# Ledger of designs, part 16: VH-VL binders against Rho GTPase-activating protein 19 (ARHGAP19)

Target 1, 207 residues: Rho GTPase-activating protein 19 (ARHGAP19), of Gallus gallus (Chicken) (q5f3g0r98to304)
Amino acid sequence: MSLKRKEKGVVFGSPLTEEGIAQVSQLIEYLHKNLRAEGLFRVPGNSIRQQILKDALNSGTDIDLDSGEFHSNDVATLLKMFLGELPEPLLTHKHFHAHLKIADLTLFDEKGNKTSTPDKERQIEALQLLFLILPAPNRSLLKLLLDLLYQTAKKQDKNKMSAHNLALMFAPHILWPRNVTANDLQENITKLNNGVTFMIKHSQKLF
Short names: E, the ipSAE of ESMFold2; O, the ipSAE of OpenDDE; V2, 0.75 times the mean of E and O plus 0.25 times the DockQ between their complexes.

## First folded at step 6 (VH-VL; framework fv_zagotenemab)

Design y2 (from z6 with heavy chain S31D K59R; at its last look DockQ between E and O 0.47; V2 from the best seeds 0.00; counts 0 for: pae O 4.1 > 2)
Fold by OpenDDE, look of step 6:
Structure y2 (fold): chain C 207 residues (1-207), chain A 118 residues (1-118), chain B 112 residues (1-112)
Amino acid sequence: as target 1 above (207 residues)
Amino acid sequence: EVQLVQSGAEVKKPGESLKISCKGSGYSFTDYWIEWVRQMPGKGLEWMGEIYPGDSDTRYEKNFKGQVTISADKSISTAYLQWSSLKASDTAMYYCARQEWDYYFDYWGQGTLVTVSS
Amino acid sequence: EIVLTQSPGTLSLSPGERATLSCRSSQSLVYSEGNTYLHWYQQKPGQAPRLLIYEVSNRFSGIPDRFSGSGSGTDFTLTISRLEPEDFAVYYCMQGTHYPLTFGGGTKVEIK
């Protein structure tokens, strides 16, 4: 789903709006065409070029991403930065514990006892329902983002970014509560990363 | 509902060319790998190769590389398997299947029977 | 390439009995991230294969509880707890951990 750019700029660090999503969508669209860079979303871009892009987005200035002036790593890093600067994670603070519970969904044996095997089908269903109750802007951007990450991971032979690697890069921005450290979440980090990995892998079924 | 529908049975002579099709529906065709599997009469399943319709990235099993061509037309959600010159040994059932993320084939076409005889 | 060896080649049983099918790989099927991409398919005469179990032990949608998968590393098992008449078919294991993707030779479960 492609969103048209509006005249109003997006403000980094501000609450997510439909207008903001429209502005950021151009970065996502560009990246869809440029997914082959090794270490995409892991390797940092050029800080000066990133600042130029950020300023343009904030001011609503037209950006020509196809000019050759910018590298895919610049755009990718800027997208991460945007997500990281949101007042709350993209999946919101409200649903954090729900995501932890979803990650713990397991199959039952014939006797009705809980097993250690993840129930992927129930996880998908649970996520589908959860995403329906997200704020509309969050849901829209999440769909775009997960699709992008899905496509990126599909090219992991080239860019060396698996779904798991991408989850490691994005989970702190889109799922972790704000103002917490990795140490604070130590017991749940693996679960959270696996959750985001799962979302990326199954993104095409979640909306 | 996810479906893969393959073209009908083919009867050919050695040396003839052939292109069979697999049409996907009920899902985003460009986001899943399409697999081709051969099954010779009375034999087991053989992986031939795969294609990602989104960018036409293609992989072949070594024995099928250069022997067949796998392609796709994303505009009509269709994958193809083709031979430039058929051999009698190409007589088999050919299946297309959709590959999920975790490398299992969750949906299969009904198969296309190819018979090559003089 | 990874060679998957299925045993037995043929299993003759009666309805209601327990079926145990083995699949052994020439190398470990554990992927670098810890996943094991070993899957099981059922094929009835004149039909396309159908997915039964994915990633060793996960039942695919619509698959009855009598089907279960287990194993690790190089040794895997498909179990049918109580055979139904419709379960008599050929069963294939497949690995997706290493390219090229490969199938086992199949086990035919036939009625005694």
Scores: ipSAE 0.030, ipTM 0.684, lowest interface PAE 4.1, mean pLDDT 92
Fold by ESMFold2, look of step 6:
Structure y2 (fold): chain C 207 residues (1-207), chain A 118 residues (1-118), chain B 112 residues (1-112)
Amino acid sequence: as target 1 above (207 residues)
Amino acid sequence: EVQLVQSGAEVKKPGESLKISCKGSGYSFTDYWIEWVRQMPGKGLEWMGEIYPGDSDTRYEKNFKGQVTISADKSISTAYLQWSSLKASDTAMYYCARQEWDYYFDYWGQGTLVTVSS
Amino acid sequence: EIVLTQSPGTLSLSPGERATLSCRSSQSLVYSEGNTYLHWYQQKPGQAPRLLIYEVSNRFSGIPDRFSGSGSGTDFTLTISRLEPEDFAVYYCMQGTHYPLTFGGGTKVEIK
C-alpha cells in the first residue's frame, strides 16, 4: 500500500478536504488490517517514524505502510494527530452542546420521573439527525472513523481496547467547545466520553 | 426485528456427520459475534465457541476445539456448527446467540435438539 | 478458567415474595479498564435463555424493574423484588471478563 502525494502542510492542520480524507483513508484501511495490536490507539508510536509518515502524507510521497518499517501504533497515533489538528473538530463546534444534551437522554419511570437508564432509541434518532446535518466531508470521515473504532472494539479480547477506552482516546480529538477551557472540559468530560462510547457501540445504526 | 432462526431437530446415530445452522436477520450479520451454547439434558449452559462472520475469526472452548467446527457463510447470513463424527454424548440442545457488546448475548436462537443414539 | 458458583441451587418461594440469587466468581470479574462483565439470563422450561441484566446492574430492554442486579469483584446478586407467576424459572449468571466465557450452574426458582 502507498500513500498519495500531497503538498507539505496541506493535509495536517488544514480544513478537511476530499484530498485529506483520501490520505487519512489509507491510514484507516491499514488499521483495519491490524486490529490485533495490544493497546491500539492508547500506546503511542515512535515519534521519528510518525514524523516520516506525517511528512509523506503532507508531501504526497509514496510510502508503503505494509513494508514492515512502521508499527500499527505509529499509524494509529498519526490518525489521532490528524483529527486533533483540524482547525475545527470533526463533530464541529456548533454541535458541542447538542452532544451533551443527547448524552443526558434517559427513560422515564411509571411515575413520570427521569431515571438513570439511557434512552437508547432516542439517542440513536438524535445522533442520526445530527450526523445528517454535518458537512459532507465531516460525515464521510466520521463514518470511516466510527466503523474502524467499532471493529477495533469488537476485537477487544486481543487488543485490550474497549469501546469506552477508545472513546477516552478519541473524544478530545473530535469534539471540543469553541471557547476551550480546562474547566469546561472537566465538567463535561464524562458526558462526552459516554457519548462517543455510544457512537462507537451503535455506529452501524447511525449511518 | 433481530432474529436468529436455527435448523430443526436432528436424530442421528453415533459416527454420523451433522451440520446445524443459525440464520440471522434484521441486523448486519457480519458485524456481530455469533456464539454457540450447549445444554445437555437436565444440565446448565456451556459456552462452546464463537465466530465473527466478517472475517471468520473463530474461538473455541478447549473441550470443544477439534470436536466441532464453527463456520459462517456471510452471503446468506448463516452460522454453522458441525460434527464430522457424532457421539452419544453429543445429545443436547444447541443454541446460537448474538453478542451485542461486553460479552452479553442479547438475542438467542430457538435451539436445535440433537439426539444421538444407537 | 473462571468458575461461577450460584447459590442456592433451588429457591422455593411463593408469588409476591422477594428472591435473592447469589453468583460467586473464582476470580475478580473486573476487566482491565474497570468494567465488570457479569450478566444474568432467565430460562423458562422449553425456552431459550433470555438476557435480564448486563454488566452487573443494567436491565436489558423490556425487563421489568422488579429485576435488579448488584455486586462487585467476585460476589454478585440478582434480586426479584416481588415474584410474579412468570418469574418461576432457572437463572444463570455468566461472565465475559476472561476467556473462556462461562456460565454459573443456575438457580431454579420454583413455587412453594
Scores: ipSAE 0.674, ipTM 0.860, lowest interface PAE 1.6, mean pLDDT 89
ESMFold2 (binder alone), look of step 6: mean pLDDT 93; pTM 0.949

Design y3 (from z6 with heavy chain G54D; at its last look DockQ between E and O 0.33; V2 from the best seeds 0.54)
Fold by ESMFold2, look of step 8:
Structure y3 (fold): chain C 207 residues (1-207), chain A 118 residues (1-118), chain B 112 residues (1-112)
Amino acid sequence: as target 1 above (207 residues)
Amino acid sequence: EVQLVQSGAEVKKPGESLKISCKGSGYSFTSYWIEWVRQMPGKGLEWMGEIYPDDSDTKYEKNFKGQVTISADKSISTAYLQWSSLKASDTAMYYCARQEWDYYFDYWGQGTLVTVSS
Amino acid sequence: EIVLTQSPGTLSLSPGERATLSCRSSQSLVYSEGNTYLHWYQQKPGQAPRLLIYEVSNRFSGIPDRFSGSGSGTDFTLTISRLEPEDFAVYYCMQGTHYPLTFGGGTKVEIK
């Protein structure tokens, strides 16, 4: 009698667990060693190599990311894919509107108009509190992700990715409303991107 | 409180070596670029170069490349600017500054006056 | 090499007057996707520069709201809506969009 093995989506597409974080952390560690790649997180990788990596992570197969077989863009794209395939966004549905409100905490100009300049102290305080109430796996992975994006943006002279550029690439993969429509995203996309930009820039103070 | 404290004024002769320092405190020193800026007497500001102390990644303005060395010792949160052989034309005020983000310099050291004369 | 041309070289005004300082870049300072790395610093005699405005129009923490920045592309302005005695200083623009980082020549705002 033969038994079929059913190993699919054990890491990707599944709720976030400590085991999943440990596996995905290998991607993050690799990327910390490859921050100088031009267009990192913007330029897509090769879909075939990405599927090989995805299958290896799901099956627990040990793979040497430093072997030269894979490009940093393959690994970067896979990290974004993992985040976007979570059943719930990393920042959770529950806090979607809180993030919109926090991103709207900005300074005023001499005419009394709101600007795009963040009210740094208010936003930091609000985000610190919001991050404390995230589920523990979410908070742990968020810290690893924001530390990576912080260092990526600090090497902007090499990789050409500003914190704002990185926020554009990551915001839709870590924060979306429960009932996502094109109108909801479009109406709030600037605030979401500015909020993620702020998280990247000030990540050291948020944890 | 973020603070950059530079070493004291120097009076030197042409041909002598010099190493001036910039000590950062009140923040994560290794996580921000440190910039060096020259101001000749009565003149404006000139960017000389920068270092990321975490990995000692450095970049120089072309006219200063080979003329000065920028370095850092992250164990004591200190960046350095040094000359192997000073010239009279090196007489200037030298500032260090921290780049917070987006290439703006949010905190500056008090400056180190270097005077090179016969 | 990006040249930043500041005008006027010297601006002589009385307290309470409005100051308008110009910074013109030899090339666009738009980096990409909405980043424009043009910044303004103030330097008083015998002091280090201090940051006033970053990315064209964002006031740095602790800077009074009488300071404002505007402009786009290649033309930028620092405005001091009502000069205070402590505002008499040299003002520099700086760009970070293109290496090497460069400063303008400065505008000295002096008391009449």
Scores: ipSAE 0.832, ipTM 0.922, lowest interface PAE 0.8, mean pLDDT 90
Fold by OpenDDE, look of step 6:
Structure y3 (fold): chain C 207 residues (1-207), chain A 118 residues (1-118), chain B 112 residues (1-112)
Amino acid sequence: as target 1 above (207 residues)
Amino acid sequence: EVQLVQSGAEVKKPGESLKISCKGSGYSFTSYWIEWVRQMPGKGLEWMGEIYPDDSDTKYEKNFKGQVTISADKSISTAYLQWSSLKASDTAMYYCARQEWDYYFDYWGQGTLVTVSS
Amino acid sequence: EIVLTQSPGTLSLSPGERATLSCRSSQSLVYSEGNTYLHWYQQKPGQAPRLLIYEVSNRFSGIPDRFSGSGSGTDFTLTISRLEPEDFAVYYCMQGTHYPLTFGGGTKVEIK
């Protein structure tokens, strides 16, 4: 661990800042190079190693992730933890209902009636617009995260993590309102997971 | 704008080697599978194989495995299809295409005509 | 491999008429997550194929409303409600549910 100057470390549990994003970006960059681990983002890492990383990030201490001391599962779990500890989900509380509405966008038939078929093009367009009105730090981190999850899912043959599996892991952190239980969202859980799955799959078009 | 531009038509003799190219632009080249499709004269479309440019992961249709090599150079956003020894039966139009997540080919190259004759 | 059978091989119609093209698969095209990866392409002479419909019923960007897709499981249909002169071409279905990816044999829509 090289002792770099105490730059303002990312503080877990604090509001998202550009500086915080910069610190977390190193985790994302590392993961981009290490996506082959089976059950990435599902299998928990070592709690001791995670704590070491967390402390380093909080203090602004330089982390050598390439030293071999850490496993990809440690870094992946820590990233999830960071997102989960944000005061509000990455997609914010404000836009929660908008996401539910977007998930309900369907095609119209020739008569102008709604069908049961999702309108993916309209969903993409709606998400593009929605992401434009996100706070800048949230939007930036979201882009990085979705790119990471996209690439992770593309390697699902190796890591066994599909877009859907990843959505199950991340939806509670990045989309669910805080202080709610799965039971509270029971009627919407599938919709929310599908929404995040959709975001992962189409991430390359959303920004 | 997403574009796939393929190399020009080729006229070859049996036994010669050939490498044709497909260059992508207007999108993240390393984030989409590139597909190769053969169309023999007056015939339908045949899936040959695919490559993921980021890590060069490749998949082949069984009849094309060992007959052709699919590769990519991500630094120049280019995918390749090559033969070590052409046969007359390799005469066809060859298309590259981009595969979206849901396994449809949304953008296609213009095609490369390969003619193999004595 | 999954075999896609398209019918008819050739469809002769006049402009303004309704075209119905069939694609049948040898196995279900429903993926484990519930998605059905059946797609339709149009190819005009001397041109590359163009995507029309993806996942059974979704029109690709820029595709006119007269094109529609339907079906489930093993039976799929492409419908052109009112044929325009530019619609006379060969149409292919393709499945992406199972490897290897496969195309149908194509249906030629020609002018009567």
Scores: ipSAE 0.613, ipTM 0.863, lowest interface PAE 0.9, mean pLDDT 93
ESMFold2, look of step 6: ipSAE 0.799; ipTM 0.903
ESMFold2 (binder alone), look of step 6: mean pLDDT 93; pTM 0.949
ESMFold2 (binder alone), look of step 8: mean pLDDT 93; pTM 0.948
OpenDDE, look of step 8: ipSAE 0.397; ipTM 0.806

Design y4 (from z6 with light chain V30L Y31H N35Y; at its last look DockQ between E and O 0.56; V2 from the best seeds 0.61)
Fold by ESMFold2, look of step 6:
Structure y4 (fold): chain C 207 residues (1-207), chain A 118 residues (1-118), chain B 112 residues (1-112)
Amino acid sequence: as target 1 above (207 residues)
Amino acid sequence: EVQLVQSGAEVKKPGESLKISCKGSGYSFTSYWIEWVRQMPGKGLEWMGEIYPGDSDTKYEKNFKGQVTISADKSISTAYLQWSSLKASDTAMYYCARQEWDYYFDYWGQGTLVTVSS
Amino acid sequence: EIVLTQSPGTLSLSPGERATLSCRSSQSLLHSEGYTYLHWYQQKPGQAPRLLIYEVSNRFSGIPDRFSGSGSGTDFTLTISRLEPEDFAVYYCMQGTHYPLTFGGGTKVEIK
């Protein structure tokens, strides 16, 4: 019965693995219990407490997030940091343009003009197919993330974070292009935000 | 297929208690707000309050707060509207509805007629 | 609390005519994120309400194109371009921009 030192790994900045998902899921579980924090995911946390958490996750150390030592904003900021520091975005470089096209699937009015209203049926179907071809770790974490953001947005009367606000905070951390001009970035941001808003709102149907 | 099925019509006397139900099916019951709406005979629609069955968080319109209790049993996908002591003025049709995003009610129960008379 | 005032109270019209229903809000319904949560419901005699239009102008799934919505701020309109026999009902506007959620008093569209 030997007590072995837990093998360390660098969770932040490393390719996504099932072990990394297990570590990060602690943050997600905590946040599910703290959905009522005003400005969750918008208000930054404390950098010192965040570094403590980051070091613990990288070493594989269990953390008692309910100890009172940490604030929900610390955990929320760390989740965004983890996603943004992945070597490749959670939704992958390969699918960047597919997401732009899907977000542009909107309804047309009686005069034939394009509206801003999503074509719900077409977007759901396209996203379901796209998610099926994600690497398994990416799909697993995406499900956990979208479930969290869905429930956060359902509590927006308490936390003041709509699905749109959450998309603004998360889109740049989960989807970015490999090489894009400044003009393309500005045009793409609105579509990406709308696409992530849609994913949050309809996450129940995407997996 | 999303459905909200309400309990049957009730005839009660003033002072009696009553609990009416709204059973949701065809969707994740715990992930949508359920609304209660009153319609007095010949009158319009009045929002009474809502519940999020996932955590039983509730909101009440001010004139109904303390007059009714909204609750849910997520194990059987059912929301409830309850009176501890009915008044004749509670005679009305009561609807449940599901709130979709952006605060619109996309699916409605068939209604429960409550008649309170001596 | 937001008061929604619908006018007229009753419209008496014949099939084939255009119906124009007004809903006025005591306060702007523009949400801080740029959305206007003004919705329209239809209620036929003996039936539950059903959603027609959400967010001012978007027809819900299965709603015929003769129904359209428009407006902004505090003034909103539901238009039925050509009344069909099944359109004779009561129409309610509802707002979700501010709690508590509130309905208008309704406009009854009836056969002349």
Scores: ipSAE 0.586, ipTM 0.825, lowest interface PAE 1.8, mean pLDDT 89
Fold by OpenDDE, look of step 6:
Structure y4 (fold): chain C 207 residues (1-207), chain A 118 residues (1-118), chain B 112 residues (1-112)
Amino acid sequence: as target 1 above (207 residues)
Amino acid sequence: EVQLVQSGAEVKKPGESLKISCKGSGYSFTSYWIEWVRQMPGKGLEWMGEIYPGDSDTKYEKNFKGQVTISADKSISTAYLQWSSLKASDTAMYYCARQEWDYYFDYWGQGTLVTVSS
Amino acid sequence: EIVLTQSPGTLSLSPGERATLSCRSSQSLLHSEGYTYLHWYQQKPGQAPRLLIYEVSNRFSGIPDRFSGSGSGTDFTLTISRLEPEDFAVYYCMQGTHYPLTFGGGTKVEIK
């Protein structure tokens, strides 16, 4: 039984708080130790076990993730669910258009000429700046999440989850505006997925 | 600043064992693959293998598999290349390098010269 | 394994001249994800290799704009638009698309 301090429970669907992040961090920590599951974050866990975990988090009940009762897919799916139920995406509504433009901006040189390849350094710099102006809780959780996804992708030989695959799973939750469908974003889906892919790949340089 | 610092030059005899080191600094050591590259005198670069210090996952080029051992100690941010029994043919410069996500080596150690002679 | 063939083996030029180095792959270096992991390194005598270009055409940090890379599939080129005295060195291409990772044989750019 992980003797974690009875801190206030995380409420799924509520605004992100530092306390909430602290509670969710235990899921992230667990996953860091369990990244080998095939299709991690893609393959759904058991809905009953997920509900048990969700209820425990909401109530602030101590969870023993190392008991063997839960599977990595349960925890992974729950984390994804938590992010999806935030009132706004982790990267906020405010910065959505900025993220759409970053890829475009990096295709131009300093003189405004179109280049054949995106400038990755400029992209990193642009993301660094955007992350600096994120709310502190969002930035903190984003850092934890991207690091987790980075490590997950590094184990792609085992779990079969590339950075791109992970981006496909998480972009709707952490970047897409709420109450929009894939059809609404059809023209931008590739750009958004590529953006998140880039964030995962270069996460170690973004904070 | 990202740096890889390798151990000093080695002069050995055939049959002796050897372990050389590569210490990383200025970045998260456990988050990047460390590569080992051999360069025989007057020859080109040869990829030997790699290790992910975070979990010690290791890959070898087929010609080096069983001939050398790659390891790492993440507690001191150090990767190792070792031989149980050196041969004269092992005489070469050995480089460690950091691999970025896109499989390029962005930072290199200064190299360790290994000389094996009777 | 992927064999990278560099040509010419030696290129003799004068400062100020244009250098064109070729790297050919025995198999396409286009990764399934759409990226091409062909990279170029410079090595001067007694020094470790230095990254010049990554992913065919991207200059690494601090690399002068006189260095450029191009190509696709199996044919790649490193160009030095105007050779500086410090550019005389050995250049290696390397592929990271397929394991095992492999280097080309290198091209020596020497002063004429």
Scores: ipSAE 0.661, ipTM 0.878, lowest interface PAE 0.9, mean pLDDT 93
ESMFold2 (binder alone), look of step 6: mean pLDDT 94; pTM 0.952

Design y5 (from z6 with heavy chain Q99R; at its last look DockQ between E and O 0.36; V2 from the best seeds 0.00; counts 0 for: pae E 3.6 > 2)
Fold by ESMFold2, look of step 6:
Structure y5 (fold): chain C 207 residues (1-207), chain A 118 residues (1-118), chain B 112 residues (1-112)
Amino acid sequence: as target 1 above (207 residues)
Amino acid sequence: EVQLVQSGAEVKKPGESLKISCKGSGYSFTSYWIEWVRQMPGKGLEWMGEIYPGDSDTKYEKNFKGQVTISADKSISTAYLQWSSLKASDTAMYYCARREWDYYFDYWGQGTLVTVSS
Amino acid sequence: EIVLTQSPGTLSLSPGERATLSCRSSQSLVYSEGNTYLHWYQQKPGQAPRLLIYEVSNRFSGIPDRFSGSGSGTDFTLTISRLEPEDFAVYYCMQGTHYPLTFGGGTKVEIK
């Protein structure tokens, strides 16, 4: 018998494809059934089990997520890893500054001064437009992701993960700049987290 | 304009059933929680429970669980608080309120006075 | 169950005076990094409550800037910098950090 060189598809670290979304959707479907896990997306899973799962998804090897071999924290960490390992963030580099500006949209008082109160109507409209011009694979996965996070936040009394907590965990994995000035780091982090918090809370209206 | 309009005052006898309503308008009814708050005569505010009309998910304070039913009809943007058998101790003002994600009640109904006496 | 203790029970003041209302929680109201679900409501006689301050210090839409909130952890304060005639009412704090949601007992601000 001759040695055969193995060919595998690489899902992690590669540009987003329809097949990659199909593979990652298995993780999202599993997580929808496990939303009550305390600290979901914050508590790390086991790195060895995560690597086994990652390798299986990259090779197309079947695994049974419902078998009990994997903990929900393994799957949750792997989803974050997939998003953070994309060559370009899910929300794209092109729109990074648009997200900063959207997060800063607030109401004005009767004197014409900005307040600290978010202008929800303008933020929703701006995000709807921005999502419409995302590449189709990005928009599809974003919809699945935001629905998962929305449903997780709705169960925050059980899992202890508010929309804000989830934004802290996910923002660095879905939106980052190619270049960041030192003077912008603190302000940008806060605005990005607030923007993702808003996306989670209002996801049902954004698509 | 966000508005919560509650059903009118009720005078009932012990053992009777009652269903009071809270109709929301001026906003997406299925996107916010509806809270129920009791205020007994001369006393403070007590949280009774809540519903998310988008999926009918409901929570109750422990002493009200099994004593009242919270429900909603999203087709007419209306939430309900219901007793199967009223007690004299149920005499109170009952408010509905809309809740944000961050647990504050931003808009309140005008209240429904329920009086239970022979 | 979280107990919110408001003091004083009654605050007798004249228009133009500064009012300071205290709310103390039986345990920390910090939900997560950056979130403290402590809110303030005003209730005038014969009226429903209305929201004044959410998450410790944020004024709700349309609330005058004479109302301010402060505090952290377990100790919180509502301040009315200069009382107006319409400010004589009962004020409640409320916490949303832990189910069940609970209100303080109220502070009645009345004319001296």
Scores: ipSAE 0.378, ipTM 0.751, lowest interface PAE 3.6, mean pLDDT 88
Fold by OpenDDE, look of step 6:
Structure y5 (fold): chain C 207 residues (1-207), chain A 118 residues (1-118), chain B 112 residues (1-112)
Amino acid sequence: as target 1 above (207 residues)
Amino acid sequence: EVQLVQSGAEVKKPGESLKISCKGSGYSFTSYWIEWVRQMPGKGLEWMGEIYPGDSDTKYEKNFKGQVTISADKSISTAYLQWSSLKASDTAMYYCARREWDYYFDYWGQGTLVTVSS
Amino acid sequence: EIVLTQSPGTLSLSPGERATLSCRSSQSLVYSEGNTYLHWYQQKPGQAPRLLIYEVSNRFSGIPDRFSGSGSGTDFTLTISRLEPEDFAVYYCMQGTHYPLTFGGGTKVEIK
């Protein structure tokens, strides 16, 4: 039974701090060991158990995630909830348009004309640079999250969660501006989802 | 530069054991699948199986399951294909290749020729 | 398993001519998310295969624009618009949509 003590509680809905990241990391660590659940991050957990966990995190109470009391779906949903309740998306409002531009990076032909083929190398480089100018807490959590999602997607044969499926679940939380609806972003939804999919797939090269 | 370098050609007798290697360089070895492909003399390509070196998750094509063992040592960025007892019918070129997420083999080893004869 | 049938088995052409290679799948290669994992490889004598096209129509890095891929569902085509001397080789299609991964039988493009 792994009991992790928290010096200070994580406050859902508050700005991201290094301390908050440290506390949320225990959820990420738990999930790394429990990635086989079908529909992980898609299938909602038990709302009562989630609330118990949320309250414990907020109050800084010790949580034993390995007690068997909680399901991986509870922890996964709670992590999504935490990200969704941040004042701004994890990738910040500031860089939203940059991400749209990065998604449009394509190869050039021998004549110097733009093609329809995505330039993966340039996209990776652009994301690397962009992530360097993220706030330090955001960058740190992003790295942890993308690694988790990478590992989750790697086990897609078991959990049925591809990188794309995961992107659909997380893009609204980590990339979409706050206080916008899907309708507001209708023209860019596919691009944004593809962008997050790309980040997950190439996460091991982005930091 | 991404490279896969395979071990040299092997000449063996039936019943002997063999382990050939594929060493990756120029990329994160634990983040890509290694695929093994057989090509018998004058024949086409046959998928044998794969391994994810990061956690050693392995899959086999049904005809190769139990006939060969795929493994990896991530500490030296090397994947292996091994036989406990070779048959004459195992005579072939064996390729390793890197697989990215979208199930295409983007980089290939140079191949290892295995000849099994009495 | 998915069976990929390539045709013709052998294609005899001259440099400068257009080559059209077919790959047919025994079932749809469209993945659940909409991607189609059909790829094309080139293999020259005594060499390892080389990736040409991935996901039906995307040229891999360094592949000349004379190579193009098209198709959907179960029918796919590799086209070489103008054959160069170095293009005479065996071409394989491969599917990654379903396990086990499978290759076509190959098409040999030879000089007439």
Scores: ipSAE 0.695, ipTM 0.878, lowest interface PAE 0.9, mean pLDDT 93
ESMFold2 (binder alone), look of step 6: mean pLDDT 93; pTM 0.952

